# VH-VL binders against Putative metal-binding protein TM_0123, part 21

Target 1, 252 residues: Putative metal-binding protein TM_0123, of Thermotoga maritima (q9wxx7)
Amino acid sequence: NFGKTIVTTINPYYLIVSQLLGDTASVKLLVPPGANPHLFSLKPSDAKTLEEADLIVANGLGLEPYLEKYREKTVFVSDFIPALLLIDDNPHIWLDPFFLKYYIVPGLYQVLIEKFPEKQSEIKQKAEEIVSGLDTVIRDSFKALLPYTGKTVVMAHPSFTYFFKEFGLELITLSSGHEHSTSFSTIKEILRKKEQIVALFREPQQPAEILSSLEKELRMKSFVLDPLGVNGEKTIVELLRKNLSVIQEALK
Short names: E, the ipSAE of ESMFold2; O, the ipSAE of OpenDDE; V2, 0.75 times the mean of E and O plus 0.25 times the DockQ between their complexes.

## First folded at step 13 (VH-VL; framework fv_guselkumab)

Design Q3 (from N3 with heavy chain D52Y, light chain A31T; at its last look DockQ between E and O 0.13; V2 from the best seeds 0.00; counts 0 for: placed apart)
Fold by ESMFold2, look of step 13:
Structure Q3 (fold): chain C 252 residues (1-252), chain A 120 residues (1-120), chain B 111 residues (1-111)
Amino acid sequence: as target 1 above (252 residues)
Amino acid sequence: EVQLVQSGAEVKKPGESLKISCKGSGYSFTNYWIGWVRQMPGKGLEWMGIIYPDDSFTRYSPSFQGQVTISADKSISTAYLQWSSLKASDTAMYYCARLGEYSYDYFDYWGQGTLVTVSS
Amino acid sequence: QSVLTQPPSVSGAPGQRVTISCTGSRSNIGTGYDVHWYQQLPGTAPKLLIYGNSNRPSGVPDRFSGSKSGTSASLAITGLQSEDEADYYCGTWDVRLLAYVFGGGTKLTVL
């Protein structure tokens, strides 16, 4: 564990980088998984952590505005994703298992073998393990979600936009008002589409009652999807699989 | 230019009905939400509810649900706020306001206000 | 009490800087909903001052600025002028209530 320190901004990248590197380097997490990364502001101790880092692995897409002065040692994972695949600058790319398989894991692999060329074989083996797990998540997600193609799910936050699009479900979000319609228009759409709505989701980073009015209006209980891994998940694949299990339960 | 012109001030007695109006011009009236906002004397702004004039879809704040009726007549580009039975506590300034086209949920144009006085 | 909390009043001398806070919760500003600001001059209807946290409509001078952080927002006025004496309101969406909410308002006095 001697030598380099790598700082990751959010837990999904902490999980991926930690799995790729094992004990090759010290890997640190900046934003705790229970915290909302959209609200995060640096403390003095965080600034010290960033100053001491040899590499910073960050999401991009506006998630880390505080990183501008650290640009020379920062890799933004969003730079690995072809721009035409991005939706409205939505930063939640780490929840798409295809982005993880085809762009994020390979991109991080290349960055890390440049930093640790003597560990290339070990890092490659770990990358292949992650990709193999992602293939299983993709197949299981298709199997679970195929019967619901064209149906609608609702979330308070647009965290699973890429995920549901990949698997053929429409996602309506009650997001920050940065979407294509006003919040009033969104509520009107939701109420007019009641029969198409098959599930309602909230996140652990939100108050438990965040959807209480919508639950009453729809006569529907919400379930918890976790974009960041608050329950001690050890790998990105484990995080995705736990979320898939919640989705399957909600659809029953 | 976008304009919202409201009906004139009203002096009423408790128990009377009232319907006040908000006429929109200079834009496509049916494509924009119209909200109603109360301001009691010396107090702040209170969102009462909102209507989409094209199909009359209406939402009320919980504190005004069942207390007022919001409606629109799109053939004359007019939104309405009405009471079936006024109370002295309804004495206030009432504004209509248009929700902006962008997805930010802001009121971009406001009517001049209608003062409603309910004599005790 | 208002869902969004503002100080009841603030004051400043001409040419100075003043700020007006708007404190919300995790169901509105903290969810990421944009904060908008309205100016109400004495005896007039409110008018839009700032939208989308920091955007100025045409005709609003750049000495008015807005920002958002965490569950709070702030309106800043630099180069304070006597014409700025007004009531100021923040407004945003609240997803728990499925409703639009205004702050309680702040009276700005130019000394």
Scores: ipSAE 0.618, ipTM 0.858, lowest interface PAE 1.9, mean pLDDT 91
Fold by OpenDDE, look of step 13:
Structure Q3 (fold): chain C 252 residues (1-252), chain A 120 residues (1-120), chain B 111 residues (1-111)
Amino acid sequence: as target 1 above (252 residues)
Amino acid sequence: EVQLVQSGAEVKKPGESLKISCKGSGYSFTNYWIGWVRQMPGKGLEWMGIIYPDDSFTRYSPSFQGQVTISADKSISTAYLQWSSLKASDTAMYYCARLGEYSYDYFDYWGQGTLVTVSS
Amino acid sequence: QSVLTQPPSVSGAPGQRVTISCTGSRSNIGTGYDVHWYQQLPGTAPKLLIYGNSNRPSGVPDRFSGSKSGTSASLAITGLQSEDEADYYCGTWDVRLLAYVFGGGTKLTVL
C-alpha cells in the first residue's frame, strides 16, 4: 500500500479499480450498491471522504453533480468514450462490455499507471484479465442475442440502453430518469409493438405496478436486471454475466 | 382548423346493427388517436376506446371490450363506432374526440356528438 | 363508480371563487399522469378546459386554473360568471386499466 486513497462513485467502477490495483492503494466506494446513484446526496462524511481522496473515479454524464468541487482530482470515465457513441447523455456506460473493453478499462489503466508507475506491470496484467473476461461476455452475449436482432425489449429504466443497442435490439424504457411515471404514449407504443417484444425487465428498486399491467397485456413475465451489483458481485465481469444470465432466461 | 364531424342522430330498435362515423379534417388524420366517449342521458362521460388510424391499432375500455367495434378508414379520415346488436341501454350521446400531441394524452378536439336512441 | 371521484355539484355566486376536486388513486393520478379538465355547457359537446394539470388552451380565460398533488387534482374558477354554469369533468390515464378514465362530473351552478 502506497498510502493513497482512491474513491469510486459507483460499484461497477469500484469493482474495476479494485481489481486493477489490488492492495496497491485503498479503494473506497461512495454510493452503496443498494442506493440509487441518481438520487444520491453527499453526507458530511462523504464530503470528507472525497476531500481526502487522492483520486476520484466517477462516471460523468451528469450522474455525479456533487463532484464539481472536486473536479481537479476527478476522472470521469465517460471522457474515455467518444461522444458520438453516447446516446442522449445516458450515463449507464458501464453496462456495455464494448465500452468497458475499448475505452473504460484502457482509460483507467492509463490513469492508474501514471499514478502508480512502480505497479505498472501488475496493473497491466489485471487489465488484461478484465479484458479477457469481457471478451467472453461479448461472445456469449452475441450468441444469446443474435437470434433476436431487431426485436424489442422493454424495461423500466434506460440502464441497458447501450447494451441492447450494441447487440442489435431495441430498448423501450418506461421512464428516462428516476421518476416513476410512465407516459401513456410510451405504453401505447409498447402495445403497438407487442409482437416484436421479446422480454420485459425492471431494476430491483423500480415499481412493479406498470410492469404488472404490461405482463398481463403482453402475456409475458418480467425479469430483474441489476445495473450496480447489489448482490455481492466481486468483479465487473461477474456483474455482466449475472445480468446476461437473466437476459437469457427471459428470452427462453 | 381542426374539426371532427359526426354522423347524424340514429333511431333504432333493439337487435339492429348500427355504425356511426366521425370525420376528421384540418390535421393529419393518421397521426392522432381518435377516441369514443359515451354519455348516457343525464349521466357522465364514459371512455369507450381509442384507435390509431394509421395502423388501426385499437384499445378498448374493459367495460366496452367486446361490446362495440371501433374502426377507421384513413383514406377518408373517418373513424367508426359500431354495434352488431343494439340494446335499449345503448341509448346515449356518443362523442368522438382527438387525443392531443402532448406527452400526456388529452382530448383536445371533440365532435358534436351523435345521439343514438334504441327503443321498441 | 367512476375511477376518479368528483363532487356531484358545486355552487357559487358571481364573482366568487369555486373549486372542484378530482380524487384518484395510485394507479392514475398518483402514478404521475397528468390530469385534464373538460367543460360541458348545457346541450353541447365537452370542451378541453385544462391540460397537463395546469395549462390553458387558447381561448380559455385565466380565471380557470388547475393543480395536482398526490393522488388528487383541483380545478379553481375565480371571478365566477354566469356563463361558467356547466358540467366539469377531470380525466387522465389509468395504468392498471391501461385506459383513459373520467371523473363522475361536477355540476356547477352559478347562483
Scores: ipSAE 0.457, ipTM 0.751, lowest interface PAE 1.4, mean pLDDT 94
ESMFold2 (binder alone), look of step 13: mean pLDDT 92; pTM 0.948

Design Q4 (at its last look DockQ between E and O 0.34; V2 from the best seeds 0.49)
Fold by ESMFold2, look of step 13:
Structure Q4 (fold): chain C 252 residues (1-252), chain A 119 residues (1-119), chain B 111 residues (1-111)
Amino acid sequence: as target 1 above (252 residues)
Amino acid sequence: EVQLVQSGAEVKKPGESLKISCKGSGYSFTNYWIGWVRQMPGKGLEWMGIIDPDDSFTRYSPSFQGQVTISADKSISTAYLQWSSLKASDTAMYYCARLGRSYDYFDYWGQGTLVTVSS
Amino acid sequence: QSVLTQPPSVSGAPGQRVTISCTGSYSNIGAGYDVHWYQQLPGTAPKLLIYGNSNRPSGVPDRFSGSKSGTSASLAITGLQSEDEADYYCGTWDVRLLAYVFGGGTKLTVL
């Protein structure tokens, strides 16, 4: 513990940075996992936390507009991802286990060994442990989802866009932020494809009844996918595995 | 010039049927949704429902489901709102309004049709 | 009750600034759906005033502005003029209801 403080904006990065550093530094979380990061506004105490930070680890892609003042000590994880791989600037890159394995964990590793060069071998070992766990998630996800290739999933929020694309499922989301269609056209598409829809998901950061009308229309129960880890998950791999278990339950 | 022209005011008795119209001009009619909005005397705006005139796909507000029928005839660029049996509580101003395929707002509105239902 | 809450009335003197609030929830504004504003002059149909939270259609003066924060939106009118006397409605999509919703409306009186 060298007396340095790393601030992470959302819980997935808190989990990754904490795994990489162990007790090497103080790691803090800015946005609680139950809060909606798209709606987060700084409190005065948050500003103190950001001023105290030696490094800020943030998502980018518009998720943290309040970080302009702190740019010189901020690393945006989205900068690690090749632009061609991004879909409509969707910020939910941390839910793609391939992005985690090939870009996010390696990118954070490089940033952290520059800050803690004397801990390089320890951080490398931790990064390899995370990647090993991600390999297991990837294999298990392919096995679970292969029978559903080409089927459609509906979500209230586009959080799992990258995940479902990687594993061969189509995703329809109920959000006005898309430039491609109105909400009425999206509902029309969902109803036209009713027989191809295999699951319906909401998030714990949303009201439990958020999809009540759509559940009635489709005669489907929705399940909860957690993009941020509200149930005390200790690692990013644990978060992804819990979500995969929910997906498997919803598909059966 | 985009324009939505509605049929004229109606005075009806309870139990009578009614069909009012909304004719679009100055744009490609089937490229836009047509919504219907009620405004009761002295009250605010209430979204009733909407139609895609290209294929007649419709959606209704829960408050109006089963109370009215929304339809369209794209060959004459016209949308309709109809009642099979009017009630006195249907007395209101009714607007049609246009919604684009990439938007969640009503950009052009008809002039309104006043419907009065009384004995 | 109304899904989107607006104050029933607001007043201001000519030249002043007034604001009209629109309070929603996590199923509409808080779910990321844009807020739009409509102006209804006395005896006329509603007219689009602001779309996409803050954009003005052609012909709307720049003294009208909109903003959104959290689960709420606000319409601001600066340099208040007598022709601004009207009813103002916010509107947005609500994903829980699968419906478009309007606020209850705000009557602006120019003193």
Scores: ipSAE 0.744, ipTM 0.895, lowest interface PAE 1.0, mean pLDDT 92
Fold by OpenDDE, look of step 13:
Structure Q4 (fold): chain C 252 residues (1-252), chain A 119 residues (1-119), chain B 111 residues (1-111)
Amino acid sequence: as target 1 above (252 residues)
Amino acid sequence: EVQLVQSGAEVKKPGESLKISCKGSGYSFTNYWIGWVRQMPGKGLEWMGIIDPDDSFTRYSPSFQGQVTISADKSISTAYLQWSSLKASDTAMYYCARLGRSYDYFDYWGQGTLVTVSS
Amino acid sequence: QSVLTQPPSVSGAPGQRVTISCTGSYSNIGAGYDVHWYQQLPGTAPKLLIYGNSNRPSGVPDRFSGSKSGTSASLAITGLQSEDEADYYCGTWDVRLLAYVFGGGTKLTVL
């Protein structure tokens, strides 16, 4: 340990940074996996953690409005991604394995080797390992989702927008964010596309009844996708694979 | 000015059919939904259903599914609520109300149509 | 019996503050749907009073305010006036029913 502290805002980036750095630095997670990042407010202890951090790794795209004060030592992962690839400022970029492979992991690699040049070789090796894992995720996701190209998935929250888009599926979400209500127009759209819908999903923190009527109307069962890794996943690849597994089950 | 004007009061006997109307004006009729709300004498508001006049897509409350028919004629900016066979229990005030496509509240209401069903 | 639960009646003296609660569940208010409030004066059609939890349409005085938390919403009326005597209904969508739902209504009496 070189006596440095890195703070990550959400668990997916904690998993990545921890894997990249190992014991090179202390890595701390700000928002617990079970908490809602969109509704997170800083406690005094959190502020202290951020003030003492040598580097803050954050998402961007409005997910962390409380980081303006710490902008100088904050890296926003979203800045690694070309703006033209972002959709309506949807912040859930960490769930796209392409974003992770081509932009996020390489970007974090560059930032971290600058801060820890003495560990460049190790960080590089770990980055390559992550990318290798992501390659397998991408491959398997294509294999699993290719038969459903052009089909529609319904989800309560838009966390997997980039993911499904990458693999050729349309995602209809009940709300654009945690604080937004579902419009009847959205419901109408879902019902109109009934024959095109191949899966229903919700997140762990959402009640099962949120999709109960759609389950009934569509004669489908809903499944749970976990955007943050609330079940103790140890790597970002593991998190993606667990979700992929759920998607595969849903598509059976 | 946005207005919803409903047809006049109705006095009917059980078993008779009825169709009441709600005419919208002052706005693009097909850009908004029309909902129907029942209010029995001395009771609260009950949502019956809603229609998109543009394509006549309808959704009913479970309590009113199969009990009434909601329709619309966009050529004359009019929505309808109809019964094939009235019951005494259908006696109530019926309101039509406008709902936006992008928001889920009723911002304009008709004046109501009183329907009385008695032998 | 209503999906949304309101007190049957509330009362207050002129100038006082009154609140009307609207209790839902995780299938409607708790599911993130906005709560709206309607005022029905005696012998008249309902009127939109509050939309989107806390917004006032044009013509609605700032004495009326709305809030939402968890599975419940509340309408507050400050500086109560005689003209406020009416029935008040909360309303929202329910994802379980895929339907709009009203509260049972609250009769406000100005003493």
Scores: ipSAE 0.337, ipTM 0.711, lowest interface PAE 1.8, mean pLDDT 94
ESMFold2 (binder alone), look of step 13: mean pLDDT 93; pTM 0.952

## First folded at step 14 (VH-VL; framework fv_guselkumab)

Design R1 (from K2 with heavy chain Y32H; at its last look DockQ between E and O 0.76; V2 from the best seeds 0.00; counts 0 for: grease 19.4 > 18.9)
Fold by ESMFold2, look of step 14:
Structure R1 (fold): chain C 252 residues (1-252), chain A 120 residues (1-120), chain B 111 residues (1-111)
Amino acid sequence: as target 1 above (252 residues)
Amino acid sequence: EVQLVQSGAEVKKPGESLKISCKGSGYSFTNHWIGWVRQMPGKGLEWMGIIDPDDSFTRYSPSFQGQVTISADKSISTAYLQWSSLKASDTAMYYCARLGEYSYDYFDYWGQGTLVTVSS
Amino acid sequence: QSVLTQPPSVSGAPGQRVTISCTGSYSNIGAGYDVHWYQQLPGTAPKLLIYGNSNRPSGVPDRFSGSKSGTSASLAITGLQSEDEADYYCGTWDVRLLAYVFGGGTKLTVL
């Protein structure tokens, strides 16, 4: 592993970097996948991990305010995304398979071959494997979601905003201070569109009962979409495919 | 000057009906939702519910659903809180409050309160 | 059950600093909803003091400040004055209940 340590802030980047590097370097994860990265506070042991890192791979878009001290060795994945494509600085860029294919995987590839130039061919092969898997996710998502174009889904958190936008579904989220509506206006919209709502989603990083009142109001069970991979997924493609399967089940 | 002016204090007996009012002025009444808050004697604030006066869309706290009716008449810039049959436990101060700017869930202006006393 | 918890009372001497905590849960503060603070002087209606965790409306002195971290929020009052003697309430949205919730209130006594 050349004696270098790469720290990734959230599990999606841990999965990508680990697949790209194999055993070339030690890859560590800062925020456990079950934890909410929006609520994460740096502990002293975390600071030691960051001090010892040779490279930090972080999301950006406000997700890691604690990294200001470490900017010199940090790559922010959001810097790979054209600003015009971002929605309200929503940080959940890693769930968009087009962003992954065209910007994130290629950008991380370039950063990593600079760090490990003698491994360029191996890293390139791994990047091509990821992109090939992403092509399959994109194709299968279009096929699965085309019949639901223009339909509405509801989520507790705006984590899949980019994903649903890419595939033609409307997303309403239950979040104050992170959107253009009060919570009261959002509930009004949901109730008025009740017959158009085809699915309701929550995340494992929040309490299981987070949507209990909304489930009752809509007479719908919620399903779990996992933005971070809490169930031991080995690759980003596996994570996306499991989420697609959950979406398909919810739409039945 | 934004103002919410509530109707005067009420002394009632159990079983009587009551409708109290909250008149908004100094702003476009239909641009802001109006909430109702109960404060029992010596107790804290309890959110009862809210109305969008533009179309009368209404939401109630679970604790107050079925206990009161919230309504509005936008032609006279007035919101209402009403009981069909008062109980002694309804004795409290009642405030109306205006929902503030979008993106936040806060009450920026409050009425002076209406004391409702229900006894013997 | 998802209720905002405040200490029933706090006290401080004039000129000192006090803090009032507001402890929520993962269905309100921990879900990312902003915390707002209201001051109720004796015998008066509540007044907005802080909104959006830390923003002061016009006319609120800068010795009042708010913050939020994790599932909790805090109101700080520095340079304590006798006129600050009041009840203080936090409030926020709770997505599990689909309702606005207030904390139980904190009586500030200026010694």
Scores: ipSAE 0.734, ipTM 0.893, lowest interface PAE 1.0, mean pLDDT 91
Fold by OpenDDE, look of step 14:
Structure R1 (fold): chain C 252 residues (1-252), chain A 120 residues (1-120), chain B 111 residues (1-111)
Amino acid sequence: as target 1 above (252 residues)
Amino acid sequence: EVQLVQSGAEVKKPGESLKISCKGSGYSFTNHWIGWVRQMPGKGLEWMGIIDPDDSFTRYSPSFQGQVTISADKSISTAYLQWSSLKASDTAMYYCARLGEYSYDYFDYWGQGTLVTVSS
Amino acid sequence: QSVLTQPPSVSGAPGQRVTISCTGSYSNIGAGYDVHWYQQLPGTAPKLLIYGNSNRPSGVPDRFSGSKSGTSASLAITGLQSEDEADYYCGTWDVRLLAYVFGGGTKLTVL
């Protein structure tokens, strides 16, 4: 341990940074896995944690509005991704295995080897391991989702927007987090595309009842996708694998 | 200027049917949904339902499903709210309201209201 | 009874700041849907006051402001004036009901 403290805002980045660094530095998670990052407000203890951090690894894209005063010590992983690939500033970039493989993991690798040059070999090895895992996730996701190309999935929250788009499915989301969708229009769209809808999803933080009306109208059961890894996932690849498993089950 | 003009006050007896109207002007009628809102005397606003005049797609509040019928005639830029059999408890002010731009789920313009009184 | 909960009444003296709360749940405000506010002057139809949590339509003074956090929203009125005496309603979409919902309304009295 080099006596450095790195703070990650959300669990997916905690998993990645922890795997890359091992015991090289202390890594702390700011937003607990069971909490909603979008609703997170800093406590005084959180502010202290951020003040004492040598580096903050954050998402960006408006997910962490409370980090403005810590900008100088903050790396936003969204900056690693070409802006052209972002969709309406949707922040859920960590759920796209392509973003992880080509931009996020390489970007974090570069940042961390600059901070810990004496550990470059170890960090590189870990990065390669992560990427190898991501390759298998990508392959398996293609195989699983190929038969459903052009079909539609519905989700309460737009956390898997990049994921489903990457693999050829349309995602309709119920939340109006973006200025470009109305609830009535969305419901109308869902009902009109009823025959094209192949799965319905919610997140662990959302009550089961949130989709009850839609389940009834579509005569479908909803499944739970976990964007943050609330069940003790140890790696980002494990997190993606678990969600893929749920998606596969939903599509049966 | 965007306007929603509603039909005049109605005095009815229980059991009678009623159809009130809301005419839009100053904008493309088919580009905006029309909602109906009930306000009983001295009470708050209650969302009843909404219609897309373009294709007459309609949704109702659970509380009003089966109790009223919402319709529209886009040829004359008019939306309707109707009862097959009025009850005394239907006595209220009824407002039509335009849903905002396609990207926004708010009611930006309101009719002046139609007072419906149902009594024996 | 209302899906959104508002205080029945609030009051303030001219020039003061008042706030009206709108408490929802995870199926509406907490689900990320925008909150809108409507003003109803005595004997008149409601009008849009705030849309999209914090936006003011043309003609609405900047004394009116809206905010949203968690499962709640708030309307703030600064520099209270006598003409602000009215009923105020919050409204939003509820995903469980698949319906638009209003708060119970708040009567604002200017003392």
Scores: ipSAE 0.528, ipTM 0.792, lowest interface PAE 1.0, mean pLDDT 94
ESMFold2 (binder alone), look of step 14: mean pLDDT 93; pTM 0.955

